# VH-VL binders against Ras guanine nucleotide exchange factor D (gefD), part 5

Target 1, 231 residues: Ras guanine nucleotide exchange factor D (gefD), of Dictyostelium discoideum (Social amoeba) (q8is19r433to663)
Amino acid sequence: GSNIIAQQITIIDNEMLMAIPPSQFLHKSFSKESKSPQFHDMVSKFNEWARWTSSEILSKEKLVERVVTLSFFIDLAKSCVELGNYNAANAIVGGLNHSSISRLKLTWERLSTKVTQDYDRLLSLFDLSMNYKNYRDEIKSTKAKIIPYLGLFPKDLIAIEEGNDNFTNNNLINTEKFRLLYQTIKKIQSYQQPLFTFKTSEPIKQYLKNISNGLSEEKDFHSISHKLEPR

## First folded at step 1 (VH-VL)

Design d11 (framework fv_dalutrafusp)
Fold by ESMFold2-Fast, scan of step 1:
Structure d11 (fold): chain C 231 residues (1-231), chain A 119 residues (1-119), chain B 107 residues (1-107)
Amino acid sequence: as target 1 above (231 residues)
Amino acid sequence: EVQLVQSGAEVKKPGESLKISCKASGYIFTNYWINWVRQMPGKGLEWMGRIHPGDSDTNYAGKFKDQVTISADKSISTAYLQWSSLKASDTAMYYCAREVWGYYDFDYWGQGTLVTVSS
Amino acid sequence: DIQMTQSPSSLSASVGDRVTITCRASQSVSSYLNWYQQKPGKAPKLLIYSASYLYSGVPSRFSGSGSGTDFTFTISSLQPEDIATYYCQQAYSFPLTFGQGTKVEIK
């Protein structure tokens, strides 16, 4: 089921998070892959989770199988949230919310009320309005170890860097800017903790690590979508 | 502002029919489910069912499925709860409540309609 | 149907006291649990949704926690205007069900 798969995704995401040196968040290093390879490995994996979600749904020619697969990925994203993996949950929601998937009206209409509610809650959680307020409120109150949505940290760091000069108007070092950068990096480091509560399934883990080998390319998604449900 | 305004109190005899209303304003009526909740005197809250005014889709609690009809008229932004034949056990306060899509959270409530059924 | 059991059925506390109400579901409802406040003769008001999210405009002294089958609602510093009956409600499956309510009174 979805819970064991969510556990394997979380193990993979945490291993990748742990591998990122803090230096890759300094001096906008994350803006260039050559200066932040581990950060970009995790970004690439985030995109693979999203593409995997869309590709699997689009691979189902039969409506019934497409509904089952759509329901599975909604449950999987929910399981990721319950395990504290907001990174993978957001990636899966991104794949579900891709225009090639969201347009499949016949498929969405056949979802159970409960699954539709689960999806709407996930959309609300990861809504970008008010600078990801719902997501930020959620993680602020969480007592357990989490894997945060990693893409939000570069945005915060850029905002601090560009919103505050290195020097004040009087040509003095801006200590407030450096305090904010330090606090943000310390927060990132606080999430880089090992996992001890999850059961490893090596076959599933290896499949998930190599999912890109079997996925459709994103450029083909709309073509496939329109072939499955023309209007 | 969002408001749900319910019809006034009713005093009825067993066997009579009744239709009470819940008029919505301040939002797009067809985008939100309307739920009906019963509260018998001195008792707690009991969910009866809901309607989506945009497509007239309904869900009922099994206990109420064949006892009441929930309907809506989107041209006047009004939801209804109807009995074909009232019984004394229907004596209660009836609330309508707006549901946030996908959450079953009741964010706005009507003031309630008191229905008294006695001989 | 999912049964919701609240405890206590009633309580009396002093202004400024910390008040705790619990709600137990007969089966897991994940985090799909809401809390409402109802004053005598008035309609209920939503305070907490999805177990722990504070509804817009609700004072920060109200909070919720829990998941699965066991949930807690807390008023960190009871005020006179908080005299009411409080209800939990599961939003996990149909039919939607409420707890029996907890009446909160001031000494």
Scores: ipSAE 0.000, ipTM 0.402, lowest interface PAE 18.6, mean pLDDT 85

Design e01 (framework fv_ebronucimab)
Fold by ESMFold2-Fast, scan of step 1:
Structure e01 (fold): chain C 231 residues (1-231), chain A 123 residues (1-123), chain B 111 residues (1-111)
Amino acid sequence: as target 1 above (231 residues)
Amino acid sequence: EVQLVESGGGLVQPGRSLRLSCAASGFTFDDYAMNWVRQAPGKGLEWVSGISWNSGSISYADSVQGRFTISRDNGKNSLYLQMNSLRAEDTALYFCAKDIYYDSSGYDAFDIWGQGTMVTVSS
Amino acid sequence: QSELTQPRSVSGSPGQSVTISCTGTSSDVGGYNYVHWYQQHPGKAPKLLISDVSKRPSGVPDRFSGSKSGNTASLTISGLQAEDEADYYCSSYTSSSTLYVFGTGTDVTVL
């Protein structure tokens, strides 16, 4: 099942999130791997989730197996959302929305209406329009523990940092800028909480931790895609 | 319907001034950062200046710093570029562009562009 | 201001795939996920094609895709069509003095 895999992904993502010191979000430290190794570990893992999604689908030469795999990853992304893991869900949707995958018309047309509707809802949730309005509205309404989309934090912090001077026009410290930075960092820290209800499956967790082994490189995706479904 | 319309371009002599305007409609203007981007004939895009939603953050390309002034009037849904000490190298089509990022400081993607207004600096 | 490096031109036949690279430094492309791609047809304003490395705005065909590795971002156009013949520009946030930098531009020719 997709639910137990989503649980293991969420355990991994949460362990990585909790390992990031707050200092890695200060002074643009996140822009350099040497200054923000734990932050970049989690960014690397996000990219691995996306690449895993695309690679796995493209590895299926038989149409029937490709449809099953596509349906699985849509269900997996949905399960991640249901568990509050917006980070992994967005990564998987990114892999599904890759042009090498979205062009596979024969594969997509064989999906059930239910699964197609689930995918449309995921695309709507992670729509980038209005600064990720749908996503931001959803997480604001949630009282449960979540893992937020990690990539949005550097974006918000840079917007505050670059949008406001360190000093006012009167050469005084800009307390509003530092209040906004502090609040954003405190919000990040509020997400760094342990998971109490998830059961670890060590074999699945180990597989997912080492998922980069055997994945196709993104540069090969379009070549593989066109061999599977020309035109 | 979201649109941006530039005006104020024309032929001007070196050393003189020109003021460009950009009229916005179809969206809440005061929620978005706005930018000026120029393109010299037959050349590529060059970012000129950006202004945050509340005018609290303003940035300029090095080539125009000290000569150009970006401003906005949220009550009139308008963006401006005051161009002083114009040089032949400022000859370009000037585009007004809206940040896609709500409440942006001007570093995000530009989802809506005007058609541009042509500025020609020559004697 | 410095520009991101793109190839001057790429060409392909209808139905083929082409890839355009956009190379910067750790202070722009390599340091942030704020790489965007714009398509410009002759005499027209630029159109946003890809935002934040790999995100497609509504209305952009799925044959356009973006990716990034280190200091280089890439735009791939699969199933190349005649209407894809245009200039393509990348852009990035930069932590140096100017905030926003465009690439040198790439002319895509459909042979």
Scores: ipSAE 0.000, ipTM 0.403, lowest interface PAE 22.9, mean pLDDT 84

Design e02 (framework fv_ebronucimab)
Fold by ESMFold2-Fast, scan of step 1:
Structure e02 (fold): chain C 231 residues (1-231), chain A 120 residues (1-120), chain B 111 residues (1-111)
Amino acid sequence: as target 1 above (231 residues)
Amino acid sequence: EVQLVESGGGLVQPGRSLRLSCAASGFTFDDYGMNWVRQAPGKGLEWVSGISWNSGYISYADSVQGRFTISRDNGKNSLYLQMNSLRAEDTALYFCAKGEWLSYDAFDIWGQGTMVTVSS
Amino acid sequence: QSELTQPRSVSGSPGQSVTISCTGTSSNIGAGYDVHWYQQHPGKAPKLLISGNSNRPSGVPDRFSGSKSGNTASLTISGLQAEDEADYYCQSYDSSLSGYVFGTGTDVTVL
């Protein structure tokens, strides 16, 4: 099922998170792939989770199979949240919310009420309004090990960098700016902890590591979508 | 002086094991990712394995997955490659290389390599 | 494992320019990962020549230059000299492999 797959995704995401040196968040290094390869590996993997979600749904020519696959990915995202993996959960929700998927009215109409409600809760959790308030509130309240949504760290770091000069009015180093940057980096480091009690399934883990091998390209998604449901 | 020195290579029969070591000096070893790269006689470079600064992320080339194990000891400034179930195709000069995770992802420092010959 | 594609050899006369291409895929160069270039003389370890597509390490002459566009990177050696006769390898990170890939290598001959 979805739970064993969510566990393997979480193992992969956590290994990638732990691999990121703190320096890759300094001096906007995350803006350059040459300066932040581990950070961008995790960004690339986030995009692969999203593309995998869309590609798998679009690969199902038959409506019934498409509904089953859509339901599976909603449950997978929910399982990721339950395991504390907000990064993969948000990636999957992004894939589900892709315009090539969201337009498939016949598919969405066939979902059970429970699955539709689960999806609505995921959309609410990852709603970008008020700078991701719902998500930020949820992670503040948890004491459990989590994998946070990685994409918010560049946003926070850019806001600190652009909102504060490197030097004060007297050409002195701006210690407040560097304090804010280091606080953010310390927060990231607090999430870089080993997982406990997850059972590794090596075949599933290796498949998920190499997920891009079988995926459709995003440029083709709308063409496929309109062929499946030409409305 | 910034330096990487490999050791542990030699002649070994197919199916047996060797452990390679790489001693680092002249830089803060625990700040950087480390890699093993090999080169068969007269052939090109092949990346074998990499390990993050904290051992939290480890990856292998498909050709060695399940047979080789990379590890590091930051207290000893040392990188290791445990090579099991060796094959004739593993015959190569094995280089230790430092990644530039703090600034760039290039391999800026290389050792001179240690030769591994797998033959009966 | 997958490799980046380079021409087997390029040649030129002293003082001329030669260009070596390095073609990748959507999981490495096409994904935006930087390309690095290494020079290897016979019997020696590789030496970093260009990092991050176009940056020259200290001690590398300015006649070596790098560029990247889409899925392809290029190393250009201007003012070709006899000492440039060596093997050249490109390298990038590959997200699908969670590791590094090297190019097939190019032998540069100075005629």
Scores: ipSAE 0.000, ipTM 0.423, lowest interface PAE 17.1, mean pLDDT 83

Design e03 (framework fv_ebronucimab)
Fold by ESMFold2-Fast, scan of step 1:
Structure e03 (fold): chain C 231 residues (1-231), chain A 120 residues (1-120), chain B 111 residues (1-111)
Amino acid sequence: as target 1 above (231 residues)
Amino acid sequence: EVQLVESGGGLVQPGRSLRLSCAASGFTFSDYAMNWVRQAPGKGLEWVSGISWDSGSISYADSVQGRFTISRDNGKNSLYLQMNSLRAEDTALYFCAKDLGYGDYAFDIWGQGTMVTVSS
Amino acid sequence: QSELTQPRSVSGSPGQSVTISCTGTSSDVGSYNLVHWYQQHPGKAPKLLISEVSKRPSGVPDRFSGSKSGNTASLTISGLQAEDEADYYCSSYAGSYTYVVFGTGTDVTVL
């Protein structure tokens, strides 16, 4: 089921995370693909998880099939959180929360109460309010190995860089700024560990590596959504 | 200054148990993943087990899965390998090895090894 | 077979270059840039010589270089010296099923 797929997603995400050299987070290298290819590979894969989620749901012309698929992706995101994969879980929630999906009221209304409650918990976990307070509190409290939401690292590094001068008012090096940058990089490195206990399923892994083949383009999502459930 | 010192090896009969220890000094032990690597007499290197800095992720080679248990005590700067149901094939010099980073499986610091002989 | 394949031995004269290959599969060497090389002198613990395909640790001479193409990684020792006579092992991350595989080892002799 969804747990096996979540395990394979987590293997893929961890392998990609581990492939990112720490230098790709230095000097805003992440802002240019040519300077941060492994970082951008993982960003691209995050976007593929989100697009895969929306595309699969929108591919279901029959309401019953669409409900089943929506329920599956909610369970998949929950499984990813349970495995410590906050990156893929957030990507899937992003796909579920896309306007082309959230507008499908007939589909959402047919979800079980349990699945609806699971989705509400996921939305709360990844709520961007207070600089992702709920997510940050969650990862602070966990003792398990995690794959963190990749997108927060550039955001945090930019905030440190823009919020602090390289030199103090008396033209000395700003030690606090460089301490914060160093600690953020060290935190990223602490997550780059290939010590998962999951077994690889090559057929599922290869499918998930190549999911972009056959997905609908985001530009078409609203058009497809409107045809499935007219306003 | 940076050093790993193994102990606990010896001669043991098949089916019995041994516990290996590794004492770390000269670096912040709690910041790094740790590993056990073995080498049978006259043979090559074989990775045995790894543990993350916080004990949150543990891994084993298939040949030892279910028989060996890796653990660490960050307060004592120590790594352990509990070896149960020992077989003749487990005879080897056992090295404690520090990961270069947080799980790269690049081992930059090695101990001298402790010899485990499983015989008769 | 789960080991990475290395030649049993290579030999060279002082000042020459030797290259040691390390051949795996698409599930280890071919998939990850986590190939490492170790030098082991008789009776000694291994020493990390090259990390992540081509990175040299502090104190390792630039005579040692690493590369990778497809499923094969290579260690090249240029300007071969007497102290380079040792066993050399490659290793690779091999996914979360296998974790780590070591190579069969190569004995380098300097004549």
Scores: ipSAE 0.000, ipTM 0.436, lowest interface PAE 17.7, mean pLDDT 85

Design e04 (framework fv_ebronucimab)
Fold by ESMFold2-Fast, scan of step 1:
Structure e04 (fold): chain C 231 residues (1-231), chain A 120 residues (1-120), chain B 111 residues (1-111)
Amino acid sequence: as target 1 above (231 residues)
Amino acid sequence: EVQLVESGGGLVQPGRSLRLSCAASGFTFDDYTMNWVRQAPGKGLEWVSGISYNSGSISYADSVQGRFTISRDNGKNSLYLQMNSLRAEDTALYFCAREYYYGSGTFDIWGQGTMVTVSS
Amino acid sequence: QSELTQPRSVSGSPGQSVTISCTGTSSNIGAYYDVHWYQQHPGKAPKLLISGNTNRPSGVPDRFSGSKSGNTASLTISGLQAEDEADYYCQSYDSSLSGWVFGTGTDVTVL
């Protein structure tokens, strides 16, 4: 199950993923916005999901409202995972794990046991240790169509390029390096499919597309956090 | 082994009520959206109702809206369908089906079905 | 009420190929919603055969393939075998009903 908001997030992420040409993952094109505009649009949206999460929680001056909002975003991240949207789920978890949010101990201690357990499972899933082992194991075992964590692809492509020479020790073209690059690109393309059948809610979708209009700047997060809970 | 087993079907008079159950095993039940799909004798498949993993989203086919209630008990790995004001046209084999992920409509695991006959 | 339209029956000889059409409207297949296919042998529950227009689940022979164009989806069975004799149902989402709809079903006979 999932809330309608998770469905609309997933529609947006899927549209953006499908719009990225495979060429934007080649020759480090992803490192320059001018050479990878669709890839960078999706990266910007990932960062907006994270900032939205932190900003909304920090906007709540009353403790009870802050607890409700924190619980909502944990449930939203869980719903995104249930829909196969690991990209948005990781972004939301990133926003929840921001130091300005994690320090709000009065807020965290008032979460229900259920919500705390859900958050712990999300942290475990997206733990970066051993090169995202838990996440990679999860997506290997699933047969569902997914939106994968976008940031892992540039990391993998750079590792292949930097870990392998263009030529072998015998000055021949390194066909193994180019095979690995090709396989990675084909795997990315396998995720670029219109497989979501969710009902579009145009008002919610438009709100989510324009979410940056109401966000606090990250530079202000710690200042706001310390005013809400000085200890 | 992943399995769904339906029960509770039987012969019932028009206007009466019946409650169906579906027992799940071999997978984490509270991670999946569950559905009821029916098939009248010699006829095709008709989707009846669906319920998300946390009961937060529930939907019904127009033909059963207001008469049937879907529910689940995650602690018992069980799905239910409460059928009220039964009509002759509700006569069908009722299948419990797991949905691959919410909103996909991909029913990847099915039970064997339980027969409901509405007759005087 | 609106169901997806399938031919009542198709038949073929062993080794031949058959194609089953599934025709919808602008509120379902024509609205770009995915089509799934199920195989049902007599007296048994349906089994998922094709998901998301073209995806074949593990254990489904590569003789089964799906396609979709406009408001029509198709299931093609190549190299027909006796075990393929069954009923086949397509399924999609209908936005006007806010729910899942199935096709009328097609009986495949292997002669």
Scores: ipSAE 0.000, ipTM 0.422, lowest interface PAE 17.5, mean pLDDT 84

Design e05 (framework fv_ebronucimab)
Fold by ESMFold2-Fast, scan of step 1:
Structure e05 (fold): chain C 231 residues (1-231), chain A 121 residues (1-121), chain B 111 residues (1-111)
Amino acid sequence: as target 1 above (231 residues)
Amino acid sequence: EVQLVESGGGLVQPGRSLRLSCAASGFTFEDYAMNWVRQAPGKGLEWVSGISWNSGDISYADSVQGRFTISRDNGKNSLYLQMNSLRAEDTALYFCAKAYSEFWSGAFDIWGQGTMVTVSS
Amino acid sequence: QSELTQPRSVSGSPGQSVTISCTGTSSDVGAYNYVHWYQQHPGKAPKLLISDVTKRPSGVPDRFSGSKSGNTASLTISGLQAEDEADYYCQSYDSRLSAYVFGTGTDVTVL
């Protein structure tokens, strides 16, 4: 099932998260791949989760198999959220919400009511509106170990850094700016904890680590989509 | 085959309103994010606003926030820009542009010819 | 910052190579590989020339190439031809502002 695969994705994401030195979030190091290789590895993997989702659905020429695959990825994203992996869940939802997938009306209309409701909840959770309000509210309310959506940290750190001077008007160090930066970095570090309850399935883990080897290119998604469901 | 056609531009006085339209044809309009980009005479390109395929995600440039409203009608394959409280600085050729649907991407692969908006007294 | 910085003009002779720079910040050009280039001939709409720093759309000659280093992206036109005389604009996505940012534009003259 989806649960065992969600566990392997979460193991991979957590290993990558723990490998990021906190220094890669300092002095805008994350904006340069040469200064933040582990951070960019995790960003690259996020993009692979999204492309994997779209590519797998588009690889199914038969409608019934496409419906099964679409249902699987919705369940997989839901399982990732249940395991506290908001990073991979957001990536999979991104793949599902790609225009090449969302246009497959025949496929979507054959989903069960339950799966459709699950997808609507995921779309609501990862809604970009109001600076990811729903997602931010969700993670603030949880007390469990999570893997957060890392893409928001660069945005937050840049806003703090550029919105605040290094010195106050009387030429004293701006302690508020450095307090905010420190708290944000400490929050990131608080997520860098080992997983104790997950079991590794080496074959599945290796497949997921190397998924890029079999993915369709994004530029081909639209043409494949229109061949599957011309209108 | 594939085209975007803008309309609704014209001469308008400061403080007044104008509504632009963009008619899409030759592609599946409801699948793509759409954008408005403007260019003042003899000047460069400036992004104005964008809207997702289902209108669920909308963004504006700071210079137009609170004054302009982007909307779309997928049943009519049309994009709109309602421009209120117009300023002389809004004088430009307004282009309709289709975004490539990629996370963290800004590529605009199809553009209209533009409609001229002149704001002067 | 509201615009990416490009040189006002670049000139070359037919067959020569010219390079146009596009300088931004750590939140746009420097953040990710989402830099796009557009070609605009006088009186016409812009045309997508390069996407995602290096990718050429179908129909774009291979003498157009893109690269990026830090906060600066570059468009190189090799084997310059008369038809390349146009304005060129870079574009990036600003993750901090959730907005698209265009460059100031470069006028390419073929002498």
Scores: ipSAE 0.000, ipTM 0.404, lowest interface PAE 18.2, mean pLDDT 83

Design e06 (framework fv_ebronucimab)
Fold by ESMFold2-Fast, scan of step 1:
Structure e06 (fold): chain C 231 residues (1-231), chain A 120 residues (1-120), chain B 111 residues (1-111)
Amino acid sequence: as target 1 above (231 residues)
Amino acid sequence: EVQLVESGGGLVQPGRSLRLSCAASGFTFDSYAMNWVRQAPGKGLEWVSGINWNSGSISYADSVQGRFTISRDNGKNSLYLQMNSLRAEDTALYFCAKDFYPGYEAFDIWGQGTMVTVSS
Amino acid sequence: QSELTQPRSVSGSPGQSVTISCTGTSSDIGGYDYVHWYQQHPGKAPKLLISEVNKRPSGVPDRFSGSKSGNTASLTISGLQAEDEADYYCSSYTSSDTWVVFGTGTDVTVL
C-alpha cells in the first residue's frame, strides 16, 4: 500500500538529495539550471510529485474512483511525514491543494471523517504562515534522519549572499559571510546521509522515477476539473 | 557593521498606548527573524515578541498577548512594537534583537534599548 | 510564563572555575540543541556568549564552554577573571507557542 510507495519515494528523494554537490548552493548557483543541475533535478522531481497527485485524481471520471484516489494521496502524504520525508509530503499536499482539485466539492464531501482530519493536519503542518512555526518545530524536535523541504534553503542562501560582500568597506575579508556559508553547507550535508532501514522495490522505484511519462499537463488541469464537476 | 537602534520610549499613563521603533543597518534585514526583549529595572530578561523574515509567523509572550502588536517594514529596515492598554508591569528597558541565523532564536546583536515607564 | 531555572549567584576567586546550571523541561532544553548563553555587564545590552549548547561566537575566549545533559545545560568559566563579573542568562528555543524562554539569571561575583 501507501507505506511501500512512501518508502520508494523517500529512497528516490534521498538519492537525489545526496547527489547535490554543496557548490550548487553557493553563489546563487541554484537560481540557474546550468550551474545547479542536481539541485534542479530534485526541484523538477518535487514538481512531478505534485503534478502526479493532481493528474491521477483528475484522470478518474467516476466519482467513487476519484474519492478512493484522493484518500490514497492523503494517506501517502501522511506516510511520507511518518518516514521523515517532508519534501515529498509537501509536494503531494501542494498537488491536493491545487485549485483544480480543491474545487471538486462532490469528491471532497465523500471523504471519511478520519481522512478529512488527516488532511487538515497536513495543511496545518505545511501552511505558509504555520509552516515557519509548525514545520520548523517538527524538524527541530526530531533526532531521526529527515529529508527537509528543499525550497526553504534558497531563501536563506540568497539572504547570506546578497547581504554580505566578500570584503568589508576597509578591504578586509568578511569573515561573517564565510562563517554563515560554512554553517549552511554543514547543515545541508547533515541531511545528506544514507537510508539503511528502507526496503527497495525496483519495479515501483522505476515506475516512480519515470512518472512524468504519463502525466497531464498543468495547463489542462482546470479544463479537466470542470468537465468532471461542472459546477 | 551591524547595528540596531531603538526609539519611541518614554513616560506614559496606564491604559494608554506607545509605539516603539527599531532601525536596522549593516545586514540583510529582510532575511532574519527579529525580536523584542524587555528587562524591568533590576530584573531579568523577558522575551516579548518575535516576527519572522516575511511576517508570516508572529508570536507573543502570554503577558502581552492581545495588547501588543509586532510588525516590520523590510523596505525601511525597521521593526515596530505597538503597545496598547499599558500597565505598570510593562515598565522596562525594551531591546530590539536580531536572530543570529534564520530560525536559531540566538540573538547575536542587540540595540542599546529604549526605556518605557508606565506610571500615573 | 515558565522560566529556565538558574542559581541566583555564583562566586569564585581569580583563576578558579565556576559552573552555572540552567534547568528546563523536555519541551525546551531537553528537546532541542538551541540553548544559548548571554553575558550582561551593568548598564549594557546582553552579549551572545555561547550558541547552540557549546559553540563560541567569534571573539569569545575558549575558557568559556557549554554543555548539556538531559534537561540541564551548563556554562563553565575556567580561569575566572575580574572582567567576568556580570549577570549570565541562558535561553532556549521552546516547542510552546512562545519562541524563546530565558533563564532566571545568575550573578557571578569575582572575589
Scores: ipSAE 0.000, ipTM 0.453, lowest interface PAE 15.5, mean pLDDT 84

